# Ledger of designs, part 17: VH-VL binders against Riboflavin kinase

Target 1, 134 residues: Riboflavin kinase, of Devosia riboflavina (a0a087m355)
Amino acid sequence: MGIRLSGCVIHGDKRGRKLGFPTANLSIAPGVELPPDGVYSCIVWLPGQTTHHGATASVGNNPTFDDVKERRVEIYIHDFDGTLYGHELNICLLTRLRDMRRFSGLDDLTGQTERDVAQSRAMLAHHALTGLLP
Below, E stands for the ipSAE of ESMFold2; O stands for the ipSAE of OpenDDE; V2 stands for 0.75 times the mean of E and O plus 0.25 times the DockQ between their complexes.

## First folded at step 6 (VH-VL; framework fv_roconkibart)

Design kd05 (from kc02 with heavy chain G101D; at its last look DockQ between E and O 0.35; V2 from the best seeds 0.00; counts 0 for: pae E 2.4 > 2)
Fold by OpenDDE, look of step 6:
Structure kd05 (fold): chain C 134 residues (1-134), chain A 120 residues (1-120), chain B 112 residues (1-112)
Amino acid sequence: as target 1 above (134 residues)
Amino acid sequence: QVQLVQSGAEVKKPGASVKVSCKASGYTFTDYYMNWMRQAPGQGLEWMGWINPDSGGTTYADKFQGRVTFTLDTSISTAYMELSRLRSDDTAVYYCARDYDDYEGYFDYWGQGTLVTVSS
Amino acid sequence: DVVMTQSPLSLPVTLGQPASISCRSSQSLLHRSGYNYLHWYLQKPGQSPQLLIYLGSNRASGVPDRFSGSGSGTDFTLKISRVEAEDVGVYYCMQALQWPYTFGQGTKLEIK
């Protein structure tokens, strides 16, 4: 259960940081099969740690900003504010929450991001209770 | 001293394309979004879109979608705006402007403007 | 698109007297963060626009304190306590909460 990915944290567009949702962009190796585009509940292992953290991940292009020509993986690590640039992260995508969508503005983006994180947290809690976490 | 210096005036025929440059200096080019606006003679301001110099990501106003292209040359801290399939109502002064913060959306520094005249 | 409506469009003012410009938006510009995403610009004759007020009520660097911005939601006001000759130009409000960013029609301030 879940889709395991690994990638090095690289600099991205830094979106969401000012909104309280700083994301890490993962450089995924060419040829690695990515799951369908969308937003996912996710767990992540920080460098040197055996315990995982909850996270919200996005896979694909950002249709609102057209920033990326190729599919990207971005993760917001819940309750974590450290810097991870240059580090290799292992993640596991669990539940797909929604499709990628175009937003009409900052308020729309902010609201959906908050909902995504809340849903991700709820799904992670459910997985923990049911023993479905890897 | 932040400065945005744009290319000179252009005269084009209908159906042609125009490419305006905006060279930035006095700050880290990749740290700030670059916005483009235009102003027809005697008219108000119109937002065209923005580009993220760090990622190359773009957002275009729907009015210009498919006809405008923002590009970069980060090696010389320059942003470009190309408008194709020109028509007479594209005659305007085109401005580049630095977005202080991509989540606050105000422009603290502006280029001097580039007049583009479209006439048969 | 969010429609921005300024009034008046023409504003003749006597030197030393106060001036007031209204800007209304077709929808609220109040973000959940508590900030209003409404900005004011001045375009002096023959020049590029310049930032005056950002996020409703904050003066940009170098802007004299005779300029002030107020309002919230859909109703905003730019005030000049004592108009000076250098204040001549066209004032624009702009919303940045929704995409595309949209400007008011502009208010042309002239000296009587």
Scores: ipSAE 0.535, ipTM 0.839, lowest interface PAE 0.8, mean pLDDT 93
Fold by ESMFold2, look of step 6:
Structure kd05 (fold): chain C 134 residues (1-134), chain A 120 residues (1-120), chain B 112 residues (1-112)
Amino acid sequence: as target 1 above (134 residues)
Amino acid sequence: QVQLVQSGAEVKKPGASVKVSCKASGYTFTDYYMNWMRQAPGQGLEWMGWINPDSGGTTYADKFQGRVTFTLDTSISTAYMELSRLRSDDTAVYYCARDYDDYEGYFDYWGQGTLVTVSS
Amino acid sequence: DVVMTQSPLSLPVTLGQPASISCRSSQSLLHRSGYNYLHWYLQKPGQSPQLLIYLGSNRASGVPDRFSGSGSGTDFTLKISRVEAEDVGVYYCMQALQWPYTFGQGTKLEIK
């Protein structure tokens, strides 16, 4: 069980590459119910595939000038270092790991990211995840 | 051709507010953090903070927390910096700058600067 | 906040001679990735600052090879092997490891 989402990659993997955690930014269609802001353990199906990868996602909603909620999911796909800009990804958010928080700098950011990814990997390994489809 | 064009010089009285604009062109506005710095006459540079144009998220230097606000109008690729409760030591040239690597401090393009003078 | 201290603050140099600017930080700028988050900017008279050196030792695009950066942790140096007239301006180091970003006080380089 989890929360299923899909979205188009609207920002490349530039963010986090130097730090070892390249992320994809996804735009989620208006009207889709999003879970509370936070960091999640999740799985993702790459374009054209029915097998999945483990991932770590952050979910945040920020208002725009037109009062349209800008729905974004930033996702780090474990053990994947490809380019998916412009492609639609299917994801399943499984476990909420923590609330969003402010960071004091790069040390703080990368330390927290490493802990999040480690926790996400541990949760995914524990679940076995049999039977899940895109 | 990447360009950051700022609004013109302003003269303000103590206690007023100022809003400086920074219009970006030649790149995808939402792909790069926008930073604000200032430089008092004859003094060094001081970082004021940034705004992530993708999320609207901001980070302000503690010194300015509570007095500065960064906003965006993504429809016209423009960032704004508003500084309130101005005092004479806020007299400075204010710069916007794009961070090529988001939050890594790699400011590859700067605006031309906006002189804000606070005097009676 | 990370305090950045430059020396000297004023640097008169004879044309064609080397110059060296020191920058010290109150805490290490070495990130666990192995990069030092220390950048150098040059502000020529009447201009906006421009990036000169990033991550301690890498020259930005278009920067002449007579500029070099070195150092790690808390102590960094910018060197100009042979000063030219166009090098006049104020040099700033800036740390980008912690937020807020902080600049050194600036070193004004001038031809004597």
Scores: ipSAE 0.410, ipTM 0.774, lowest interface PAE 2.4, mean pLDDT 86
ESMFold2 (binder alone), look of step 6: mean pLDDT 93; pTM 0.950

Design kd06 (from kc02 with heavy chain T59N D62Q; at its last look DockQ between E and O 0.43; V2 from the best seeds 0.00; counts 0 for: pae E 3.1 > 2)
Fold by OpenDDE, look of step 6:
Structure kd06 (fold): chain C 134 residues (1-134), chain A 120 residues (1-120), chain B 112 residues (1-112)
Amino acid sequence: as target 1 above (134 residues)
Amino acid sequence: QVQLVQSGAEVKKPGASVKVSCKASGYTFTDYYMNWMRQAPGQGLEWMGWINPDSGGTNYAQKFQGRVTFTLDTSISTAYMELSRLRSDDTAVYYCARDYGDYEGYFDYWGQGTLVTVSS
Amino acid sequence: DVVMTQSPLSLPVTLGQPASISCRSSQSLLHRSGYNYLHWYLQKPGQSPQLLIYLGSNRASGVPDRFSGSGSGTDFTLKISRVEAEDVGVYYCMQALQWPYTFGQGTKLEIK
């Protein structure tokens, strides 16, 4: 269950880093079909590990800013502060939490990010209890 | 020594476009957002928006959306602000300013300003 | 948009005397991180603005300790303990919590 994706961690906007939510940008191969734009609860396998970590992922363009035209996949790995640049990551998107939206400012962005992460954690806990994790 | 050096004064007719440049030096250009402000003669400061030199992402003030465009030439650490469909009330000194840190929105270094005069 | 209101707009001061400028915002500028996203700039005559105080109470590099920023939420104050001739110019407060960033009207400090 879930949508599996793979990509190399590349440098991105580094948004959220100072907010306590450092994200990793995944370079997805051209032609790979991405799921609908939105924020997802997800799991990620770190390099060389067989156990997964919980994460919060965003798919699509950031409507708050006039960014690049191509859709992007960004993940915030929960309870992890390591460096992953240049590494290939496998992820599985589980539950779609919300649509992408515009923010009115830093406070709005920070608040929603906190809510997203909290909801992601809750969804992951639910999947674990119900045996829905891959 | 961080420096932001802007292009020279411009005189334009109504309906024309103007493109102001801001060349950065003394720091890693892609590490800091670049903001644009303007100041009409004898008036206060007005924020126009910012651009992320790392990703090219922009955030325009709604007042200028559809009329302003921020661009980059990272090879020469230069940011550009283009304002189209100029009118007389666009006459102002335009400033670029470095934003210290993502989102934090305090500008620790400013360009010297570029006067843009719009008149018939 | 967040409305920033400065007072006074004109501030004549005798050299060596203290000065105080008020800045009020139409909504709280206190971020959940605990920082107030209110900054102060000084624009000296014929010059570009320069950062004076950031995040409410932090002096920018090179700013004399005569300058201090205080306040939280919607009410902020910039104080100069003893005004010097080089302090002449227009002072602006600016909020950076909401987009668009918005400035106060400016306070013109002059020497009597």
Scores: ipSAE 0.469, ipTM 0.833, lowest interface PAE 1.0, mean pLDDT 92
Fold by ESMFold2, look of step 6:
Structure kd06 (fold): chain C 134 residues (1-134), chain A 120 residues (1-120), chain B 112 residues (1-112)
Amino acid sequence: as target 1 above (134 residues)
Amino acid sequence: QVQLVQSGAEVKKPGASVKVSCKASGYTFTDYYMNWMRQAPGQGLEWMGWINPDSGGTNYAQKFQGRVTFTLDTSISTAYMELSRLRSDDTAVYYCARDYGDYEGYFDYWGQGTLVTVSS
Amino acid sequence: DVVMTQSPLSLPVTLGQPASISCRSSQSLLHRSGYNYLHWYLQKPGQSPQLLIYLGSNRASGVPDRFSGSGSGTDFTLKISRVEAEDVGVYYCMQALQWPYTFGQGTKLEIK
């Protein structure tokens, strides 16, 4: 089921908190193959937990200053208000919801994020997720 | 004591490129988006775009897409704006500015400006 | 792009008197969060712009309380209750709801 990834949060929820969608940026080990760029419905486990949270993730490229491009994963954890920086997260990417796209501004960004989260929640409600472990 | 210090004035010929630096101090460089604006002589302000220094993501105003590139050197807390294929109407003062509330256009600190003159 | 229209473009004022600057946007700047994404900047002669008011009505750090911002949606106003000599410069409104961010044309405030 899905694509399993793990990584440490290298940047916290600071930017999205005012808008209601705080995100965590994950550092993924070199050589790990990521799925195609896009927005995914997913689940996540915090360190030491066996119960999961629903989440919405984006997978995309990040430029680097030494000519090496690095792909990153940004996660919004549904119904979670904690600080994530420095935490190890285990995730399972389940369903690809859409391609990455450009936005025309904050209103467009937050509207799309709201739709993504709603679709993610709906898919998670219909998925057989009982008993999944990190 | 947040400070943004930009590189010195430049004189360029049409068709050349210019790279303006913006060195940040007094705060954690990767915590805030860096924005670039310009102001032609006697004219108003124009936003060119931003770079997110924690992800490297950029957003360029469409007018500059294909001619402008934002880059970083996080080891020295410095942002760069490079504008290529310069034209005479690119003559302007170029500013960097920190966005306190990323995506919000809250430019609480600005660099001193860098005059770029494009003349034949 | 969102068009920002300031009036007046030139504002001569008598020292100690109030001043008012209008800013209209071609579309609403009210975000569903309840915030208006409209900011005001002052560029004093020979200086970089400086933030005065953010999100319609909030004074930036160090800005005197004689400056106030008001309005919502498409119509915004910057007021100075008593103009001082140090207030001379060009005032810009800027919308930050849509990309590209766009500025008004500027209002040049001068002492009569």
Scores: ipSAE 0.396, ipTM 0.786, lowest interface PAE 3.1, mean pLDDT 86
ESMFold2 (binder alone), look of step 6: mean pLDDT 93; pTM 0.946

## First folded at step 7 (VH-VL; framework fv_roconkibart)

Design ke01 (from kd01 with heavy chain D54N T58K; at its last look DockQ between E and O 0.33; V2 from the best seeds 0.00; counts 0 for: pae E 2.2 > 2)
Fold by ESMFold2, look of step 7:
Parts: C-alpha cells; structure tokens; sequence
Structure ke01 (fold): chain C 134 residues (1-134), chain A 120 residues (1-120), chain B 112 residues (1-112)
C-alpha cells in the first residue's frame, strides 16, 4: 500500500514550527526512486514503534547542491511535538494531494498548509491502516 | 562567529551576466534561508528573493523573474546570485543576508555587499 | 506589492534628544498567528544594513535598549530615547508578510 520510504532526519523541526506545522527533513538513500514532486497524505512510524502516526509530506527532488544523490522529503507529523533529528523514520506515502506551487506570502502559505493537513487527516480517517508495520 | 563574505566588485557591459558569491561560515549553512537584496545608487533597499539551502525551494521577486537565478554549493557553504541581460539600471550594491526566522525576513547577518556597475 | 511609506525622510536631531520615525504600510502586517511582520534596519554610512527591531517590537541581539519599536496593523514607530553619535545613518522599515518583501524609502538621521 502506497510508496514506502525511509531515511534519516537531517534537519530539525525548526522549519515551519513557527507557523504551527513543525517539519522534519528526511534524507533518502542513494538509488531510491522518489515519487513525483507534490504534497502527499502519508503515515509514519517513529523509531522503535510499530504503530503509525498520520502525516503530511512535501516531496521535492530538484537539487540545490552538487550531491544530487541526496533526496529529501519534508514531513509534518500530525499531533506530534517532539524532535527527531538524527533518527531513522519509516513512511508510507498514500495520496498525492496537489502539485508544488509558489506562494504570495505567509497568509497564502499558512492557508494552503492548513488545507493540505486537513485533507490529509480526512483521507487517513477513511482508511483502515491499523496493523501496518514499517 | 557568523560571517557572510561576498565576492568583489564587478564591472559589466549591458547584455552581460554577473554571478555574485556569498560564502557563509560560523553556522550550519543548510539551516537558514539565504536572501538577496540590492541597493541602487541613491535608492533604498530592494528584495530580490530567497533560497532554502536545505530543500532548494526558491522565491524570486516578480520584477526579477526570468533574469535572476539563485544557486548553491553546499560543500563550500556558498550561495550564488546570477543576474542576466544586465541593463544600466542594474547598477547597485548586491547583498546576501541570512534569515534567522526562515521566511520571516529576520535578516540578522548581512554580507558586506558587492558593487556591480553596468556601463558601456 | 505592499507599499511602505516612511516619514520623515530626513531627520536632523540634537545629541541626547529623542527621535521618532514613522512607517505606514498599505496593508495590515498582522499575520493570523498573531505576529506582526514589520522589521527595522539601520544602514550606517558606508556599511551594510543591520537589524534593529524584528516583528514589530523585539530588539535584535546587541541593539541598545534606547531603541524601541511599537505599533500594529498599518502604523509603526521606531523611537530612540536619546540619540548617540553612532546612531547616524538611514533607517528602513520592511514588511515581511507578503512576497516580495518591501522596504520603506528610508529616513536619514543626522546630528545637528
């Protein structure tokens, strides 16, 4: 079910935290094919746990530095307020909600993020995902 | 200690391109957005855009869209701003600045500025 | 784009006296989070800008407590309780709620 990814959190949850949506950046192993760019509903397993949390992920694979093998997924874990820097996360991307887009400012960004998270929560509430393992 | 050191002054002819570098030290380069501003002679400051060195996400001010490109070399903690199809009214001092608050415009450290002169 | 209008554009002041600079935005700078996205910068002669005040009223690191910011919505004020010689330069307000970020025209503070 869905697209399974794993990786190490390479940047803390600082980005987006001040907007109410703290996120983790996930480093994906070389050679793993990343899904099309976009925003996804997903589930995530925290380190050492077999139960999952709901999440909303942004996938971007355009490089900004020399190392094009390092691929990143930015994840907001619903109802989670901890730090995961340096930990391995397992995720399953479920539904692609929209394309990436430009924003006109913070109200635009915040509004879209709220809608993305609401759509992600709604989709996760309608699926029987109990018992899935990382 | 945080420092942003920019490349030296440049003189260009109309129609050319310029690439200004901004080398960061004293912090984790990928943790903070890098912003670019310019200041024409006798004028105020003008924001050109930002780049997220972690994700590669960029925002260019509409005025510069299509002429400006932000790039990075994270192995040497350096941001670049390239402005193409230069005109005489692109003569300005160009600044890089770190945003401590990410997209909040909280420019706590600025480079020393790079004078770009565009003349025949 | 959000227009930022400063007054006065030129501000001669006597050492040790207070100074006040006004900044007005064409739109409210209050974000739904409760933060006000208005910042103040000082550009001393021959130098790059330096941050003075962020998010309306917070002093940046190393900024003396004689500097204060106030206001909300569209009207903002930077005050210097007693002007020192090192305060000369051009003061800019900047909005950071909408993209592009936009600056006021600047207020040149000089000692008279």
Amino acid sequence: as target 1 above (134 residues)
Amino acid sequence: QVQLVQSGAEVKKPGASVKVSCKASGYTFTDYYMNWMRQAPGQGLEWMGWINPNSGGKTYADKFQGRVTFTLDTSISTAYMELSRLRSDDTAVYYCARDYGDYEGYFDYWGQGTLVTVSS
Amino acid sequence: DVVMTQSPLSLPVTLGQPASISCRSSQSLLHRSGKTYLHWYLQKPGQSPQLLIYLGSNRASGVPDRFSGSGSGTDFTLKISRVEAEDVGVYYCMQALQWPYTFGQGTKLEIK
Scores: ipSAE 0.389, ipTM 0.759, lowest interface PAE 2.2, mean pLDDT 86
Fold by OpenDDE, look of step 7:
Structure ke01 (fold): chain C 134 residues (1-134), chain A 120 residues (1-120), chain B 112 residues (1-112)
Amino acid sequence: as target 1 above (134 residues)
Amino acid sequence: QVQLVQSGAEVKKPGASVKVSCKASGYTFTDYYMNWMRQAPGQGLEWMGWINPNSGGKTYADKFQGRVTFTLDTSISTAYMELSRLRSDDTAVYYCARDYGDYEGYFDYWGQGTLVTVSS
Amino acid sequence: DVVMTQSPLSLPVTLGQPASISCRSSQSLLHRSGKTYLHWYLQKPGQSPQLLIYLGSNRASGVPDRFSGSGSGTDFTLKISRVEAEDVGVYYCMQALQWPYTFGQGTKLEIK
């Protein structure tokens, strides 16, 4: 079924930008319960659209960079290069792919991100075929 | 022009702490990672870690984990490096340096260095 | 940690002659993006290090074209086509693919 979340896109660390994985930070309302920390396959609805896009989401803080005290939600929208700052996005977290982890370097970070995205795409394709997408 | 100006030389006793500042100018402070290195007398360079002035994110070299603290005062475009529990082998010139690219780790601008001497 | 090994550690050179410094890494510095995360710095006497070459072969701003960086994988070379007096100092290679960043031992270039 998935976990639905909504939030406004705000400026974040933009850590993945130069690695080819620009992420959007979602400002989640206080009191909203977040799922366990980790990386998730997810779908996102862009403003004014009824068709969802595939995405890879991270929930939690970043143990590698120790820059987040509070849990946050970041999403990388697949095959999308637009700007969404200030827009409200609805997302649905579908499958938890892995735990948050510390990386040993740029190559490790990039490689894992690529694997995450690939796995997310595969999961989304599977859900589409089985009719499990909301 | 881009400049990184560090605080003056320090003389400390073993067990004490030292805090070195690095004031940036000539560019948007929050747009570039700040790295810290040190160089013992007559020795090579050693990377200590970085801080992201935009997010506050920090990465420390394992060697300094638990003993070094990077902080910021973005209002004055200043980065700080505090090293605690000092020992004689911490005697070195400490450098701040701007990372031109996120994670790319080439430092296009350096501070003038801060000599920290640890002696009894 | 990635070990960076430079050779030679001492490099006496006659003015106007070429110089070459080798840097070897314990593992490949080629990133999946195609970039090579090997950088060169020069620290002139009494000064802070300054960026010389970044990402293997790119000259930093203001660096004369007599400097060139080459190599791939684990073997890299910094070359100076014609050494000048102002080139005196310690040259460092540094890898930035793995954390922590690590430097070579440094190569001290002196004029004979």
Scores: ipSAE 0.592, ipTM 0.860, lowest interface PAE 0.7, mean pLDDT 93
ESMFold2 (binder alone), look of step 7: mean pLDDT 93; pTM 0.951

Design ke02 (from kd01 with light chain S33D; at its last look DockQ between E and O 0.40; V2 from the best seeds 0.00; counts 0 for: pae E 2.7 > 2)
Fold by ESMFold2, look of step 7:
Structure ke02 (fold): chain C 134 residues (1-134), chain A 120 residues (1-120), chain B 112 residues (1-112)
Amino acid sequence: as target 1 above (134 residues)
Amino acid sequence: QVQLVQSGAEVKKPGASVKVSCKASGYTFTDYYMNWMRQAPGQGLEWMGWINPDSGGTTYADKFQGRVTFTLDTSISTAYMELSRLRSDDTAVYYCARDYGDYEGYFDYWGQGTLVTVSS
Amino acid sequence: DVVMTQSPLSLPVTLGQPASISCRSSQSLLHRDGKTYLHWYLQKPGQSPQLLIYLGSNRASGVPDRFSGSGSGTDFTLKISRVEAEDVGVYYCMQALQWPYTFGQGTKLEIK
């Protein structure tokens, strides 16, 4: 069930904070195979906890020129408003909600983000995830 | 003391490429999108796109898609804009600018500009 | 793309008199967050543009209070209550709600 990943929180994206969906940026170890790019419903375990939180994740590449390929996983943890900078998170990517896409503007970005989070919450409410461990 | 210092003026022939640098100081480079604009002589401003220095992700205005590339060297807080297959109507002053709100478009600090002249 | 239209394109003004610059967008610049994504820039002769007004009506740091921005929806105005010699240059409005960002054609303010 799902794709299990772990990573260290390196920073939050300023865009998410301005939209009301603060995100954690995860550094994924080199050589770890990521699932196809896209937006996912997922669950996360906070440091030291065995109960999970619902989340919405974005998996995408950072296109670079003649340098180290940067891998990006950004996670909005539902109903959580704290800082995890420098901490390790365990996550499980569940349902792929959509492909990555370009946006035509701020309204488009905001609307899609709201729909992604709503869809993620709905998918997680239908899953029987009680008692799942990291 | 926020500063954006760009590389010097360039003279190019049609068909060549140009790479303009923009070195940032006085703030955390990865906290703000870097934008590029240009201004042809005696004309208005035109947005070319941005780069997210946190992710390296880029957005290019459709007009420049396929000819422009934005890159970074975060170790020296420097952004680059490369424009290829130059033609005479690419003659312009090119600016970098910091977006205080990232994708919110209020450019609170601008580089001094780099004149690129394309002539035969 | 959102079209931004400024008027007038040339604005001669007597020192100490008020000035007003209009900017129209081809669509509303009001976002669901309640903010209006319109900015004003001044480009003084031989200089880079500088931010004057952001999000419709907020003065940027160091901008004198004789500058004010107003407007709603698609119609916006930059006002200078008393023009001073250092106000000469080209004024641009810019929308930042849709991508690409787009600028007005510019309004050249000169002292007569």
Scores: ipSAE 0.420, ipTM 0.794, lowest interface PAE 2.7, mean pLDDT 86
Fold by OpenDDE, look of step 7:
Structure ke02 (fold): chain C 134 residues (1-134), chain A 120 residues (1-120), chain B 112 residues (1-112)
Amino acid sequence: as target 1 above (134 residues)
Amino acid sequence: QVQLVQSGAEVKKPGASVKVSCKASGYTFTDYYMNWMRQAPGQGLEWMGWINPDSGGTTYADKFQGRVTFTLDTSISTAYMELSRLRSDDTAVYYCARDYGDYEGYFDYWGQGTLVTVSS
Amino acid sequence: DVVMTQSPLSLPVTLGQPASISCRSSQSLLHRDGKTYLHWYLQKPGQSPQLLIYLGSNRASGVPDRFSGSGSGTDFTLKISRVEAEDVGVYYCMQALQWPYTFGQGTKLEIK
């Protein structure tokens, strides 16, 4: 079924941008229960659209860079290069792919991110075929 | 022009802490990672870690984890490096340096260095 | 950690002659993005290090064209076509692919 969340896109650390995986940080309302920390396959609805897009989401803080004191939700929207700052996004976290982890370097970070995205795409394709997408 | 100006030399006793400042000018402080290195007398360079002035995120070399703290005062474009529980082998010139790229790790501008001497 | 090994550690050179410094990494510094995360610095006597070459072969701003960086994978070379007096100092290679960043031991270039 998935976990539905909504939030306004805010500026983040922009870490993934230079790596080819620009992420959107969602400002989640206080009191909203977040799922366990980790990386998730997810779908996102862009403003004014009824068709969802595939995405890879991370929930939690970043143990590698220690720049997040509070848990956050970041999403990388597949095959999308637009700007969404200030917009409200609705997302649905579908499958938890892995735990948050510390990386040993740029290659490790990039490689894992690529694997995450690939796995997310595969999961989304599977859900689409089985009619499990909301 | 881009400049990184560090605080003056320090003399400390073993077990004490030292805090070195690095004031940046000539560019947007939050757009570039700030790295810290040190160089013991007559020795080579050693990377200590970086801080992202935009997010406050830090990455420390394992060698200094738990003993070093990078902080910021963005209002004055200043980065700080605090090293605690000092010992004699911490005697070195400490450098701040701007990373031109995100995670690319080439430092195009360096501070003038801060000598920290640890002696009983 | 990635070990960076420079050779030689001491490099006496006659003015006007070429110089070559080798840097070897314990693992490949080629990233999947096609970039090689190997940088060269020069620390002149009594000064802070300064960037010479970044990402393997790119000269930093203001660096004379007598300096060149080459290499791939694990073997890299910094070359000076004609050494000048101002080139005296310690040269360092540094890898930035793995964390922590690690430097070579340094090569001290002196004029004979």
Scores: ipSAE 0.604, ipTM 0.865, lowest interface PAE 0.7, mean pLDDT 93
ESMFold2 (binder alone), look of step 7: mean pLDDT 93; pTM 0.951

